# Ledger of designs, part 28: VH-VL binders against Glycolipid transfer protein 1 (GLTP1)

Target 1, 202 residues: Glycolipid transfer protein 1 (GLTP1), of Arabidopsis thaliana (Mouse-ear cress) (o22797)
Amino acid sequence: MEGTVFTPCLEGMKHVKSDQGEMLTKPFLELCKTILPVIDKFGAAMTLVKSDIGGNITRLEKNYLSDPDKFKYLYTFVQVEIESKIAKGSSSCTNGLLWLTRAMDFLVELFRNLVAHQDWSMPQACADSYQKTLKKWHGWLASSTFSMALKLAPDRKKFMDVISGSGNIQADMERFCAEFGPFLHDNHKFLASVGMDDMKAS
Below, E stands for the ipSAE of ESMFold2; O stands for the ipSAE of OpenDDE; V2 stands for 0.75 times the mean of E and O plus 0.25 times the DockQ between their complexes.

## First folded at step 23 (VH-VL; framework fv_dusigitumab)

Design i4 (from z5 with heavy chain T55K; at its last look DockQ between E and O 0.07; V2 from the best seeds 0.00; counts 0 for: pae E 9.2 > 2, placed apart)
Fold by ESMFold2, look of step 23:
Structure i4 (fold): chain C 202 residues (1-202), chain A 124 residues (1-124), chain B 111 residues (1-111)
Amino acid sequence: as target 1 above (202 residues)
Amino acid sequence: QVQLVQSGAEVKKPGASVKVSCKASGYTFTDYDINWVRQATGQGLEWMGWMNPNKGNTGYAQKFQGRVTMTRNTSISTAYMELSSLRSEDTAVYYCAREGYSFGQWSQYGMDVWGQGTTVTVSS
Amino acid sequence: QSVLTQPPSVSAAPGQKVTISCSGSSSNIGDNYVYWYQQLPGTAPKLLIYDNNKRPSGIPDRFSGSKSGTSATLGITGLQTGDEADYYCGTWDTRLSVGYVFGGGTKLTVL
């Protein structure tokens, strides 16, 4: 491949904000889709994460397309649902955005671990990321099943070889974390400002 | 028990409309999208559209846009599908099916609960 | 013509294994997770497999699912007479004018 597995993600990040700094729905969802091939390289260990991300993207995209002009800006979903008193519903776009953001937090922290801890095994890097990002939001059954799934993570060296392509994987991974992290922080900042950042799994 | 119970069989003439109901029980009706799927005798499944019971917004398959309307009454946990300008090829069994998402459990359940079906016969 | 392609029929003897394929494109199976539905004669469809390879409660482990690229496969081992049914794959298509798509269905006959 030209570049690394991160090359499409890094290009997509250029489009997610308007000139005024507003998060744009369609570009943000397309950026999230570019991460799915990266997750695929983890195999069975990330089946749960990929399903969650895919489902959240599908939910938000369905609602975006019901009125693309109305939902041009990502946070409009949340604002409309708060006004309609449905934001905390299990099927809400607010919940979809929250959990999509949390799943991406897990991935960003995972890649930070791989950059910062070259001596860690893949299962260790995954487990540490899970404990720092998602575990506090999950019940005991979800935590147990996820922890068991992470033991299926591939050999680190083989994984890194597969995702490198012809590019500089270390530099791209660092750049991915540095650029995507702030977008996720912005989502959390907005959600917190309206009291929607603390919901636990139903 | 989680279930969807549909209205009874209908016989209609070409050009008429039919409205099928789908009553949900055993779960929070507004938490799950309702899909409508039809099946002509001896044929496969054909998706018609979805409706979100909480917001009432819909997405219709292109084939049915302009002829189908999907609605709900949340106070009685009931979804409705109305198909107008009926033709003989609309003769089919019409199903409602619940579609759910479990954010934070990492599952998208698909159409996990189906109604029993409503036979609509269009004949002159 | 269905957007997802399945063989129209498959057959095998009791105790044998069968697979049922489902072929699509990048905008459906490629981008989205695959679901399988079983329809016993005279009944409504029933969810058999969700999220490519997961089983709902009550579905025995002799039913399995997998996905690779733009294709999905349903596997059934230890065939029983009660498995005789029509089987449909389904998934979302990112082209919203298309929406949700089903395969044409596969009739499983257990001889």
Scores: ipSAE 0.007, ipTM 0.555, lowest interface PAE 9.2, mean pLDDT 86
Fold by OpenDDE, look of step 23:
Structure i4 (fold): chain C 202 residues (1-202), chain A 124 residues (1-124), chain B 111 residues (1-111)
Amino acid sequence: as target 1 above (202 residues)
Amino acid sequence: QVQLVQSGAEVKKPGASVKVSCKASGYTFTDYDINWVRQATGQGLEWMGWMNPNKGNTGYAQKFQGRVTMTRNTSISTAYMELSSLRSEDTAVYYCAREGYSFGQWSQYGMDVWGQGTTVTVSS
Amino acid sequence: QSVLTQPPSVSAAPGQKVTISCSGSSSNIGDNYVYWYQQLPGTAPKLLIYDNNKRPSGIPDRFSGSKSGTSATLGITGLQTGDEADYYCGTWDTRLSVGYVFGGGTKLTVL
């Protein structure tokens, strides 16, 4: 392939915010979709992560398509649902955005670990990433299931060979972490400001 | 002190309408939604709907769609619930209750402040 | 006939522990936070628990809430005579017509 598996992600980051600095729904969701092929390279280990990300993207996209003008900006989902008394529901767009953000936290941290710690095995990088992100929001069942899945992570060297393509995979991973992180911070800040950041999974 | 004070008892004939008021004090009226809940004598609580004081938008229980209207006057921090086509089954105590909502601020959800209730009696 | 199901009554002696169950479905308790209300005789309801297990200011820690699947439970320890009241669970229902639903209520008698 031309470039690396991150090339679509890196290109998608350029248009996520409006001229006024507002998070745009469609570009953000499209950006998140670009990570799915990368997740596939992990194999069975990331099946749950992919399902969560994909499901939440689908949820938000479905509601976006019902009224693209109304939901042009990402945080309008949350505002509308708060007003309509459904924001804290497990099937809400608010819930979807929160868990999408959290799942991306996990991935960003994972790639950050791979860049920063060249001596770590893939399981080590995954475990550390999970500990720093998703684990605190998971109950014992979710945590156990997730941890079990992560044990199926591929060999680090083999994985890196697969995703490198013709580009510089180390540079692209570093850039991905640096540029995607701020979007996640903005999401967390907003969700926290309206009291929608404390939901957990069983 | 935060409180909701409701209007006095009402006696109505079948087919008539009743309008109950709920005056808020001790807090910013537009920072909380107003719910309406009724309770027949010796029976449980029944939710009727909610109203947002900022925009005036509402959500009604399906049972009362077309028969209930919830409004507000922000200048006097007062919410209103009007129920039309009254029946004997509408005889109950009617409560208003605030529920937190916020955009850009922390919100504690749940109906945390209740009015004292308004008895509505429907009899021929 | 209530969307949420509660036992009609429970009783216990002072100082004892009592639990009140609330059962629903995926569209209500399964998907949404549960609330508990206390109603003393002849008074308006009072918020006791919000968001499954959180206590408003002024509510003693003798009161606790939990949720599992499509069911919720209210726990009261160190039962006092003043706890004699009706207790209602409530939550939002995310069906086509989104609305709030209450349980049928449970009468707690302190023996």
Scores: ipSAE 0.021, ipTM 0.611, lowest interface PAE 4.9, mean pLDDT 91
ESMFold2 (binder alone), look of step 23: mean pLDDT 91; pTM 0.937

Design i5 (from j5 with light chain D51S K54Q; at its last look DockQ between E and O 0.04; V2 from the best seeds 0.00; counts 0 for: pae O 8.5 > 2, placed apart)
Fold by OpenDDE, look of step 23:
Structure i5 (fold): chain C 202 residues (1-202), chain A 124 residues (1-124), chain B 111 residues (1-111)
Amino acid sequence: as target 1 above (202 residues)
Amino acid sequence: QVQLVQSGAEVKKPGASVKVSCKASGYTFTDYDINWVRQATGQGLEWMGWMNPNRGNTGYAQKFQGRVTMTRNTSISTAYMELSSLRSEDTAVYYCAREGYSFGQWSQYGMDVWGQGTTVTVSS
Amino acid sequence: QSVLTQPPSVSAAPGQKVTISCSGSSSNIGDNYVYWYQQLPGTAPKLLIYSNNQRPSGIPDRFSGSKSGTSATLGITGLQTGDEADYYCGTWDTRLSVGYVFGGGTKLTVL
């Protein structure tokens, strides 16, 4: 494969925001989809993460397709649901966006760790990433399950060899983190501004 | 320059309340939590609680539950800590300290900026 | 008395190495990042180490942190007279209520 597994992600980042700087629903969801093949490379360790991301993408996409014009912008989901007083529901798009964002937080932090700490093992990088992101939102059951899954993380060198392709994986990971992070920050900032960022999992 | 500037020393009677202010400058106030930590003379640090300036969410140490209230005024980048039902044991230097987040999530970066401290004396 | 346990005092001569231990439990040090703070006499605490072993900008590399299990260690090499201070470890405790906990503090004397 020409490039790295991040090539689709990096290309997708160019269209996430409108000319006015607003987060676009379709491009953002498409961008998030591009990370799924990368997650697959982790194997069983990231099954839960993939499920969370994929599921929430599907949720948002289904609702988007019901009225693409209405939901052109990502945060309209949240605004509409707040007005309808259904935003905190477990099946809400707000909930979906929140957990999608959180899951992506974990991944970005993971790759950030891999870039920043060449001496860290994969389990160490995963654990640190989880602690900085998802863990605080997980109850004991979710946390235990997730932590157990992360123990199945692949060998760092082996993993890096698999995802490198013909490109510069280090540079791509670094760029991915640098460019994707701001999107997540924007999501969090918006969700926080409307009081929709504190939902937890049992 | 990033800094936290606290209000001046307070002298209170037992049973009274004290409200200490902490004004932030040099950074975006709403991007960091504010922690409150006190230290009695010759004693160690004691964490009192945290407050998120963006939403106003708080978490208090169990010891201070019911007596402490942490608030903020975002328009002037100022955090407040009010302690009620004061007793002699509350005599201490009180510090505010900011703590950052990654992507607005739980802080993992420590309390990296501290106020100069506010001495609160409780005496009859 | 403190949730985290530190030695009350340590001492060494200039240029020497010292270590300060911090002992906790699974709910605090075991599951959470450890932080170290330096408090010079008459001043507010200063962040010395975050996330177990990371140094904020401006902190020299002669300061180091490590964590293993439910214990953490602060290392100071090339001890200087200016290092004479109180040192506190701290971390979050994830129990029923999320709270921050400090060690009892360690007074470092430079001989």
Scores: ipSAE 0.013, ipTM 0.552, lowest interface PAE 8.5, mean pLDDT 91
Fold by ESMFold2, look of step 23:
Structure i5 (fold): chain C 202 residues (1-202), chain A 124 residues (1-124), chain B 111 residues (1-111)
Amino acid sequence: as target 1 above (202 residues)
Amino acid sequence: QVQLVQSGAEVKKPGASVKVSCKASGYTFTDYDINWVRQATGQGLEWMGWMNPNRGNTGYAQKFQGRVTMTRNTSISTAYMELSSLRSEDTAVYYCAREGYSFGQWSQYGMDVWGQGTTVTVSS
Amino acid sequence: QSVLTQPPSVSAAPGQKVTISCSGSSSNIGDNYVYWYQQLPGTAPKLLIYSNNQRPSGIPDRFSGSKSGTSATLGITGLQTGDEADYYCGTWDTRLSVGYVFGGGTKLTVL
């Protein structure tokens, strides 16, 4: 491939904020979609993560497309749902954004692990990332299910070969973490400011 | 008991409109999206669109855009689907179905509760 | 032909097992949760499997689901005559023009 598996998402990051620094719905969701092929390289181990991310993208995108002018800015979903007192509902866009952000936290930490710990196996890097990001929001059943899925993780060397393409995978992973992490932090900061950042799984 | 109860059968002529109702009970109506799905005799399921009862926003299948309108009245927990410019191929059973998500458990419920169906016959 | 492809029919004797396949693409089965619905003759569809492999309360564990790549599978063991029905897979498609999609349905006959 030209570049690395990260090349499309690194390009997408340039468009996520308006000139005034506001998170834009369409560019943010398009960026998230560019990460799905990266997840694919993990194979069966990440089926749960991919389906969860995909489902939350679909929820946000279908709502965006129902009124694109109204939902131009990502956080408008949350503001509208708080005003309507539905932000904590099981089908809310607020929950969709929260759990999408949390799943992306897991991926950022995973790639930080791969950069920082070149001696770790893929299951080890994934388990450590899960422990530090998603596990605190999951009950024991969700945690056990994920731990079992990680047993299907690919060999690290083969994985790294597949994602490198013709590009500099080390540099691209570092850029991914450095650029995407702040967007996720911005999401968490906004959600916290309206009391929506601390919900656990049901 | 969670239920969706639909209005009765209708017979229409080509070019007319039909409006099917779907009354929810046993749960908080505004917490779950409502989908509409139809099924012609001896054929498979065909998704028509979704509606969020709280916001009132909708998404329609491209095939029905311009002919379908999905609405609700939250004070009586009732969703509506109106299909205009009816044709003979619109003869079908029309279902409403509730959909929701359970975040963080690797679970998204899909269409977990269905109405009994409303038969719409379009005959010349 | 539907976006999701299912065999039109399957059959087996009581007590046997069958699988029903559902084939799609990256934008639907690949990216999204897969659901299975049972429709007994003359009735509304009923959710059998959600989120690829989860069973609603009251669905026995002889019904199972799985997903791999762009394909999903419904498994039914210990077949009973009451399992005769049409079975549909369903999922969201991220492409605007498609939306939610069902497979064409599979008629299960228990002989």
Scores: ipSAE 0.319, ipTM 0.746, lowest interface PAE 4.0, mean pLDDT 88
ESMFold2 (binder alone), look of step 23: mean pLDDT 91; pTM 0.940

## First folded at step 24 (VH-VL; framework fv_dusigitumab)

Design o1 (from i2 with heavy chain Y101W; at its last look DockQ between E and O 0.33; V2 from the best seeds 0.00; counts 0 for: pae E 7.8 > 2)
Fold by OpenDDE, look of step 24:
Structure o1 (fold): chain C 202 residues (1-202), chain A 124 residues (1-124), chain B 111 residues (1-111)
Amino acid sequence: as target 1 above (202 residues)
Amino acid sequence: QVQLVQSGAEVKKPGASVKVSCKASGYTFTDYDINWVRQATGQGLEWMGWMNPNTGNTGYAQKFQGRVTMTRNTSISTAYMELSSLRSEDTAVYYCAREGWSFGQWSQYGMDVWGQGTTVTVSS
Amino acid sequence: QSVLTQPPSVSAAPGQKVTISCSGSSSNIGDNYVYWYQQLPGTAPKLLIYSNNQRPSGIPDRFSGSKSGTSATLGITGLQTGDEADYYCGTWDTRLSVGYVFGGGTKLTVL
């Protein structure tokens, strides 16, 4: 393919915010979808991660489609649910957004590790990323499940060969981390401002 | 006991409307989406749409857009599916099914509880 | 016709193992959790597997699910006469028009 596996993601990041700087629902969800093929390159190790991300995207997107005008902006999901006192519910979009964000935190950190630590093995990079992100929010079962999945991690060299394409994969990974990170930061900042960023697994 | 109980069989003329009810019990009605799925005799399952009892948000399969309406009455934990402009091809068993989520557990519950089904017959 | 593709039928003798495949695409099986449903003759569907490989309470460990790429597989070991039923895979699709999709169903006959 032309470029790298990150090319769609890098292009998608240009349209996530409105002219006023507000996070847009549809572009953000579309952006998140672009990472799914990248995750697929990890193979069986990331099957659950991909499914989980996909599930949360689906949850948010189908609710968005129920009223696109109302949910034009991403944080409207949270605001509406807070007003209705359902933000902490087991089916809430607030939870969907939170865990989507956390999953993306893990991925950003993973690619950050791969860029920063050329000497790390794939399992090491994954474990470190998980430790810094999702682990503190997961229970023992989820954590154990991840540990099992980690055993299926691909060889680092083989993986990098697969995702390199015709472009500069190192540069694209760096750019991905640098540009996607701020979006996640904004999500966390907003969720924290309304007391929703510290919700645990349910 | 967690269950969904649907309304009884319906016989309708072409062009008429049918409204099927689905009453939930044994769990918090608003914690799960309600999906509607139909099945013609000898055929497979066909997804019609979903409804969130908390918000009232809905999404319909394209095939049924403009013809199906999914609603709920939270006070009696009941979901409704109304299908209008009925055709002979709409003859089927209609099911409601709840769908739930778990966050941070690498899982989603799927349609884990189904109603017993409602037979809708459309004939001249 | 169905978005997800299943074999129309499978058969085996009691005690044997059978597998039912479910083939989709990136926008459905590839991106989302896969579910399996069992439908006994004349009854409503029953959830058999959720989240690719999880069993609800009451489902025996003879039933298993797996997912790889854009395909899913249901495994049934120690086949029993009571397992004779229709089996459906299902999942959400992440295309612009979000919807749930089922396979065409597989009729399992116990010989």
Scores: ipSAE 0.926, ipTM 0.957, lowest interface PAE 0.5, mean pLDDT 96
Fold by ESMFold2, look of step 24:
Order: structure tokens, then C-alpha cells, then sequence
Structure o1 (fold): chain C 202 residues (1-202), chain A 124 residues (1-124), chain B 111 residues (1-111)
């Protein structure tokens, strides 16, 4: 493998904003897809969360394809749905963007844990990240299911060896957190500005 | 139980329109997209488009753009597909199928529930 | 011709293993999750595999799915005469006018 498992997503981050700073729908979704191979390296521990991420991406893509010129900018989905008074629906693009962003918060915090706590096991790093990010939005059943799945996380040393490839994994992981985090913050800032950042799981 | 029940068979002349209904029960209708898929005799599955019952948004396959309209009535949990300017090659079985997307349900399960199908015959 | 390519037919004896391929491109199988559907004669399709390799409740584990690059594979072990059906792969395509695509279908014959 040339580079690390993060190399495609670090390249994708260069394309997600317009010259005016607007988040672009297609490049943002393509960036999110480049993170799926990283999730794959966790194996069974992340099967359900990967399926959820994939579903949110598909929801947004379906609606993007309905009118790509109209939905060139990611936040246009939210603006249209607020005007139509449907943004809080469980199947809305607004809800999809929120949950996609939250799932990516979990991943960013996970890799921050791996950088900051080199003596933590993979299940420990995953559990701490879940506790800090997604758990507050989940009910008891979802929380219990996710916590049980995280016990299946792979051995940390083997995981790190697999994702390193020919590149500098430490530097790439730090860059991933430093560059992807601000995009997620921008999503949350926009959603909060229109009262859509605090919805709970259905 | 989760169920999609479609309207009965239709016989139409070329140039007419047909409107097929799809009644959902056993789940929250607005939580799942409705897809429409058709199948001519001896042929494979052909996707026609989707409709989001919550928003009314649609996406149509280019082949049907301009001839198909997908709508819903959320108060009776019913989706509709209308195909206009019918031709003999539109003779097929038409299916509705739900496709869910929700983080709270742990993933999208694909087109996991299908209606029984509605046969539309176009002949003179 | 379908955007996704499947063999038109496949056959094997009861108890044997069979695989069904589905070939696409980067804009569909490469970028998106793959689904498999079973259609028994005279019936509506039924979801068999979702998200590349996941089974809905009620689908036995002798049905399996996998994906590599722009190709996907459905595997069936312990073949039974009741498995005789048409099998379709399906996925989203990111190109504007394409949308959701099915493979052309594979007729499985159990000899």
C-alpha cells in the first residue's frame, strides 16, 4: 500500500469547500466514503456503525442526484427542509447529515485516543470514544448493542501495522484528526444555527 | 407485520395513463423511502425511481423522466406511481418496495419489504 | 445491457456450493454497498443480502456475500432444490441519470 490507510481521505479533504467556504455536497460525501476502508480494519466491531454511515451517505446521495445543481452545496438540503418544515423528520437529509457528522465525531475521537494513549487497548480506546461522542444520543438498547460489539475490536498492534502501509501512520492520524475535525465542527455550527443540532435517535 | 399492499391489475390502451397505489402498514410510513421497480415478462428487474414519503422528494431513472410521477398521501400511508403515455413495452408487473435509512435502526436494510406486484397490460 | 453484469445462469447439484458474480464500476459497486435479491418463480423479489455481506433475519448463513473492488459475489452452500430462483445484485450509482441499478439476473438451476 502506498502511503497509509488515511492517504485517500487526506487527499479528499482538499476538495470539500468552495472558494467561498461552502461545504460541497459531492466532494464531502466522497470524502466520507474514503473513511469506510479505515472502518473496515476494525472488523466485526464496527459492522453496525459502518452500515449506519453507509446508509446516511446513501440517503444524501439519493437526494443530491434528484437535482445536483440545486444541491451542489451540502447545507442547501437543510435550508430547503426547514422552509418546508420537514427538517426534523427521521428520514430527512437534515437528520442524515447530523448523524453522519456524529458518527465521524466518534472516529475522530477514537484516533485522538490512539494518539494520546499509546498503552490503551483497542476496545478501551473505542469504548472511551463512544462514551464521549455517540452514547448520549443513543437509547439503552443501542448503547448496549454498540458496547458489546466494541469488545470485538482487533488487537491494537496488528491494527496499527495493517493501517501503516508505506507511510507515516502517526503523522497521518494526527492530520486526519486535525483536518477532518474542523469540517465536522462546521457542520455542527451550521446545524446549531438553525436549531437542528440536538435531535436524539428515534 | 410490515406489509405493502398494491392495487389490482390494470388493462390500458396505448396512450393512456395508469396510477398504481401501494398501501403501507405495520410501520411508520414516513420513516422509509418507497421505490418502484417493474419487470416485463421474462425480463429482469428495472428500477423506476424513489419517493421519500416524509418530504415528497423524488428521483426518477432517466428512461422514465417526463412520463412518471411518484406521490403519496401520508394521512392514509399510501404511495402512488403514475405512468403516462403508455406503450406496449410498458406491459409489466410493477412493484413498490420500501427502503429504510435511519441511524436508530442500525443501518439501511435495502429494499427489504416488497408489495405483491401490480400487473399492467397495455394492448388495444 | 445492464450496468451490472451477472452470468445469465449457473447450476449445481443439491448439497454443492455455487457462487454468482456481479461486476460493475467505480461509480456503483466501487463507491456503494451491494444488495442481493432472490426471486422465486411467480413471486416478488426478497432481500437476501444487504450492505455487501449482511443477512436479514430469517436468511440462513449458507447464503453469504462479499465485495472486492468493483465486483461482488453471492455464495450459496448446501444447495437445495428450493434455492432454484433468479438472483439479482443491486446498488446505487453516483452518475446523475442512472440512480439504482440491478444486474441482469442469474437463473440458478439445481440439478
Amino acid sequence: as target 1 above (202 residues)
Amino acid sequence: QVQLVQSGAEVKKPGASVKVSCKASGYTFTDYDINWVRQATGQGLEWMGWMNPNTGNTGYAQKFQGRVTMTRNTSISTAYMELSSLRSEDTAVYYCAREGWSFGQWSQYGMDVWGQGTTVTVSS
Amino acid sequence: QSVLTQPPSVSAAPGQKVTISCSGSSSNIGDNYVYWYQQLPGTAPKLLIYSNNQRPSGIPDRFSGSKSGTSATLGITGLQTGDEADYYCGTWDTRLSVGYVFGGGTKLTVL
Scores: ipSAE 0.013, ipTM 0.564, lowest interface PAE 7.8, mean pLDDT 86
ESMFold2 (binder alone), look of step 24: mean pLDDT 91; pTM 0.940

Design o2 (from i2 with light chain Y100W; at its last look DockQ between E and O 0.74; V2 from the best seeds 0.00; counts 0 for: pae E 2.2 > 2)
Fold by OpenDDE, look of step 24:
Structure o2 (fold): chain C 202 residues (1-202), chain A 124 residues (1-124), chain B 111 residues (1-111)
Amino acid sequence: as target 1 above (202 residues)
Amino acid sequence: QVQLVQSGAEVKKPGASVKVSCKASGYTFTDYDINWVRQATGQGLEWMGWMNPNTGNTGYAQKFQGRVTMTRNTSISTAYMELSSLRSEDTAVYYCAREGYSFGQWSQYGMDVWGQGTTVTVSS
Amino acid sequence: QSVLTQPPSVSAAPGQKVTISCSGSSSNIGDNYVYWYQQLPGTAPKLLIYSNNQRPSGIPDRFSGSKSGTSATLGITGLQTGDEADYYCGTWDTRLSVGWVFGGGTKLTVL
C-alpha cells in the first residue's frame, strides 16, 4: 500500500468543513467511513466497534440522502429534531451523531495512546482509551462485552507491522489524532450547547 | 402483542397503482422505522425502502425510485406503500417490517417484526 | 444477483449441525451488523439473529451467528424437522446501495 492506512482519512479531513467553517454532512460521513478499514486491522476485537460505527454512519447517511439539500450541514439533523422534539428518540439522528462521535473519541484516544505510550500493550491502550471515553456512557452489559472483546486484541507489534505500510505510520497516527480531534470537539460542543451531549445509552 | 397487520390481497392491471397499508399495534409506532420488502413466488427477499414515522423521511431502493412512495399516518399508526406503473414482474408478496435502533449497546435491532404479507397480483 | 452470497441449499439429518454461510463485501457485511431471517414455508420472515450473534427472545440457543471480515455464518445445532425453512442473511450497505441487502437465501432440508 502506498502511504499508510490513514492516508484516505487524512485526505478526507481537508473537506469536512465549508468555506464558512460549518461541518458538512456528506464529507464528514465519508471521512468516518475511511476509518472502518483501519478498525478492521484490529481483527475480531473491534468487530462490534466497527459495526456500531458503521451502523451510525448508515443511519445518518440514509437520512441525509432523504433530503441532501436540507441536511447539507451536519448539525441540521440535531436542530431539526430539537424543533420537532424528537432529538432524544430511539431512532433520532441526534443520537446517531452523538454515539458516532463517542465511538470516534474512543478511536482517537486509542491511537493517541499507541503513539504516546510505546511501552503499552494493545489491551492496555484499548482499556485506557475505553475508560476515558465510551465506558462512562455504557451500561454494564456493553462494558462487559467490550472487556470480552479486548481479550481478542492483536499483539501490538504485529498490529503495527500490519498498518505501517510504506509510509510513516507514527506520523500519520499523530496527524490523525491532531486533526480529527477538533472535529469531535466541535460535535461535542454543539451537542452540549443544545443539551444533547449527555444522553445515555438506549 | 406487538404486531403489524397489512391490508388484503390486491389484483391490479398493468399500469395501475397499488397502495398497501401496514397497521402497527402493541408498541410506539414512531420509535421504529418501517421497511418494505417484497418476495416474488419462489424468489428471495427484495428490499424496497424505508420510512421513518417520526420524520416522514424515506429512502428507496434504486430499482423503485420514482415508482414507489412510502407514507404514514401517525394518528392511526399506519404505514403505506404505494407502487405505481405496475408490471407483471411486480407480482409478489409485499411485507412491511419494523426496524428499531439502539444506542450504546453494541447492537441494532434489525427488522424484528414483520407483517403477514400482502399478495399483489399484476395481470392483464 | 443478490448482493450477499449464500449457498442455495443445505441439508442434514435431525440432531445434526448445519452451517449456512453468507459472504459480502466491506461496504455491507464488513461495515455493518449482520442479521439472519428464518422463513418457514408460506409464512413471513422471522428475525433469527441480530447484530451478528444476538438471539431475539424466543429463539433457542441452538441457533447461533458469527461474523468475520466480510463473511457471516449461521449455525444450527440439534437440527429439528421444524427447522426446515429458507434462511436469509441481511445487512445494510454503506456505499454501493444505501439500504438493506439480502442474500439469495438458503433452503434447509431436514432429511
Scores: ipSAE 0.843, ipTM 0.927, lowest interface PAE 0.6, mean pLDDT 95
Fold by ESMFold2, look of step 24:
Structure o2 (fold): chain C 202 residues (1-202), chain A 124 residues (1-124), chain B 111 residues (1-111)
Amino acid sequence: as target 1 above (202 residues)
Amino acid sequence: QVQLVQSGAEVKKPGASVKVSCKASGYTFTDYDINWVRQATGQGLEWMGWMNPNTGNTGYAQKFQGRVTMTRNTSISTAYMELSSLRSEDTAVYYCAREGYSFGQWSQYGMDVWGQGTTVTVSS
Amino acid sequence: QSVLTQPPSVSAAPGQKVTISCSGSSSNIGDNYVYWYQQLPGTAPKLLIYSNNQRPSGIPDRFSGSKSGTSATLGITGLQTGDEADYYCGTWDTRLSVGWVFGGGTKLTVL
């Protein structure tokens, strides 16, 4: 492949905000979709994570497509649902955005681990990232399920070779973390400002 | 007890329309999407579309664009599906089903509760 | 000609096991959770497996699900005559159909 597995998502990051800095729904969701092929490179170990991210993207996108003008700005989903008093509902777009953001926190921290700890195995990097990001929001059942999936983690050296392509994987991974992280931080800041950033699994 | 209870069987002639109701009970109606799925005798399941009961927004399968309308009345927790310009090929059982999520547990429920079905017969 | 492909039928004796496959693409099974529905004769479909491999309350653990790549599998062990039904896989498709898609169904016969 030309570039690395990150090349499409690094290009997508250029489009997610309006000139005034507002997060745009369609570009943000398109960016999130470009991360799904990155997750694919983990194989069976990340089937759970990929399906969860895909489902959250789908929740937001199907509602976006039902009224694209209304939902041009990403946070409008949350504002509408707060006014309707359904933002905490289990099927809400607010929950979809929250848990999509949290799953992406896990990926960013995972790639930070791979950059910072060249001596860590893939299971070790994944487990550490999970502990720092998702585990505090999960109950014991969700945590146990994730721990079992890690038994299928790929060999780290082989994984790194596959995702490098013709580009500089170290630089792209660092750039991914540096550029995507702030978008996730913005999502958390907004959700916190309306009391929707601290919800747990139920 | 979570339930979806649908209106009774309908017999229609070609060119008419039908409106099937789906009354929800035992849960917060506006928290879950409603899907409509039909099944002709001896055939598989065919998805028709979804409706968000909070907003009233919909997404329809391309095959039914222009012929289907999905609505609701939140005050009585009832969803509706109206299919117009009926043909004999529209003879089927029509199901409503709610769709839910269980975020934070590595799960999305899908269509976890189905109505009993409404038989619509279109004959000339 | 459904978006998801299932075998039209499978059969096995009581007490045995059977698997039912479901093949799709990256825009459906690949990217999204897979669901399985059981439809007993003359009844509405019932959710059997959600989120690839989870069971709703009341579904016995002899029903299992799995997913790999763009394919999913329903497993049934300890077959009983009451398992005779049609089984459908389903998922959301983001590109080809943009909506829920189902397999054509698999008729399970317990001989």
Scores: ipSAE 0.606, ipTM 0.851, lowest interface PAE 2.2, mean pLDDT 90
ESMFold2 (binder alone), look of step 24: mean pLDDT 91; pTM 0.937

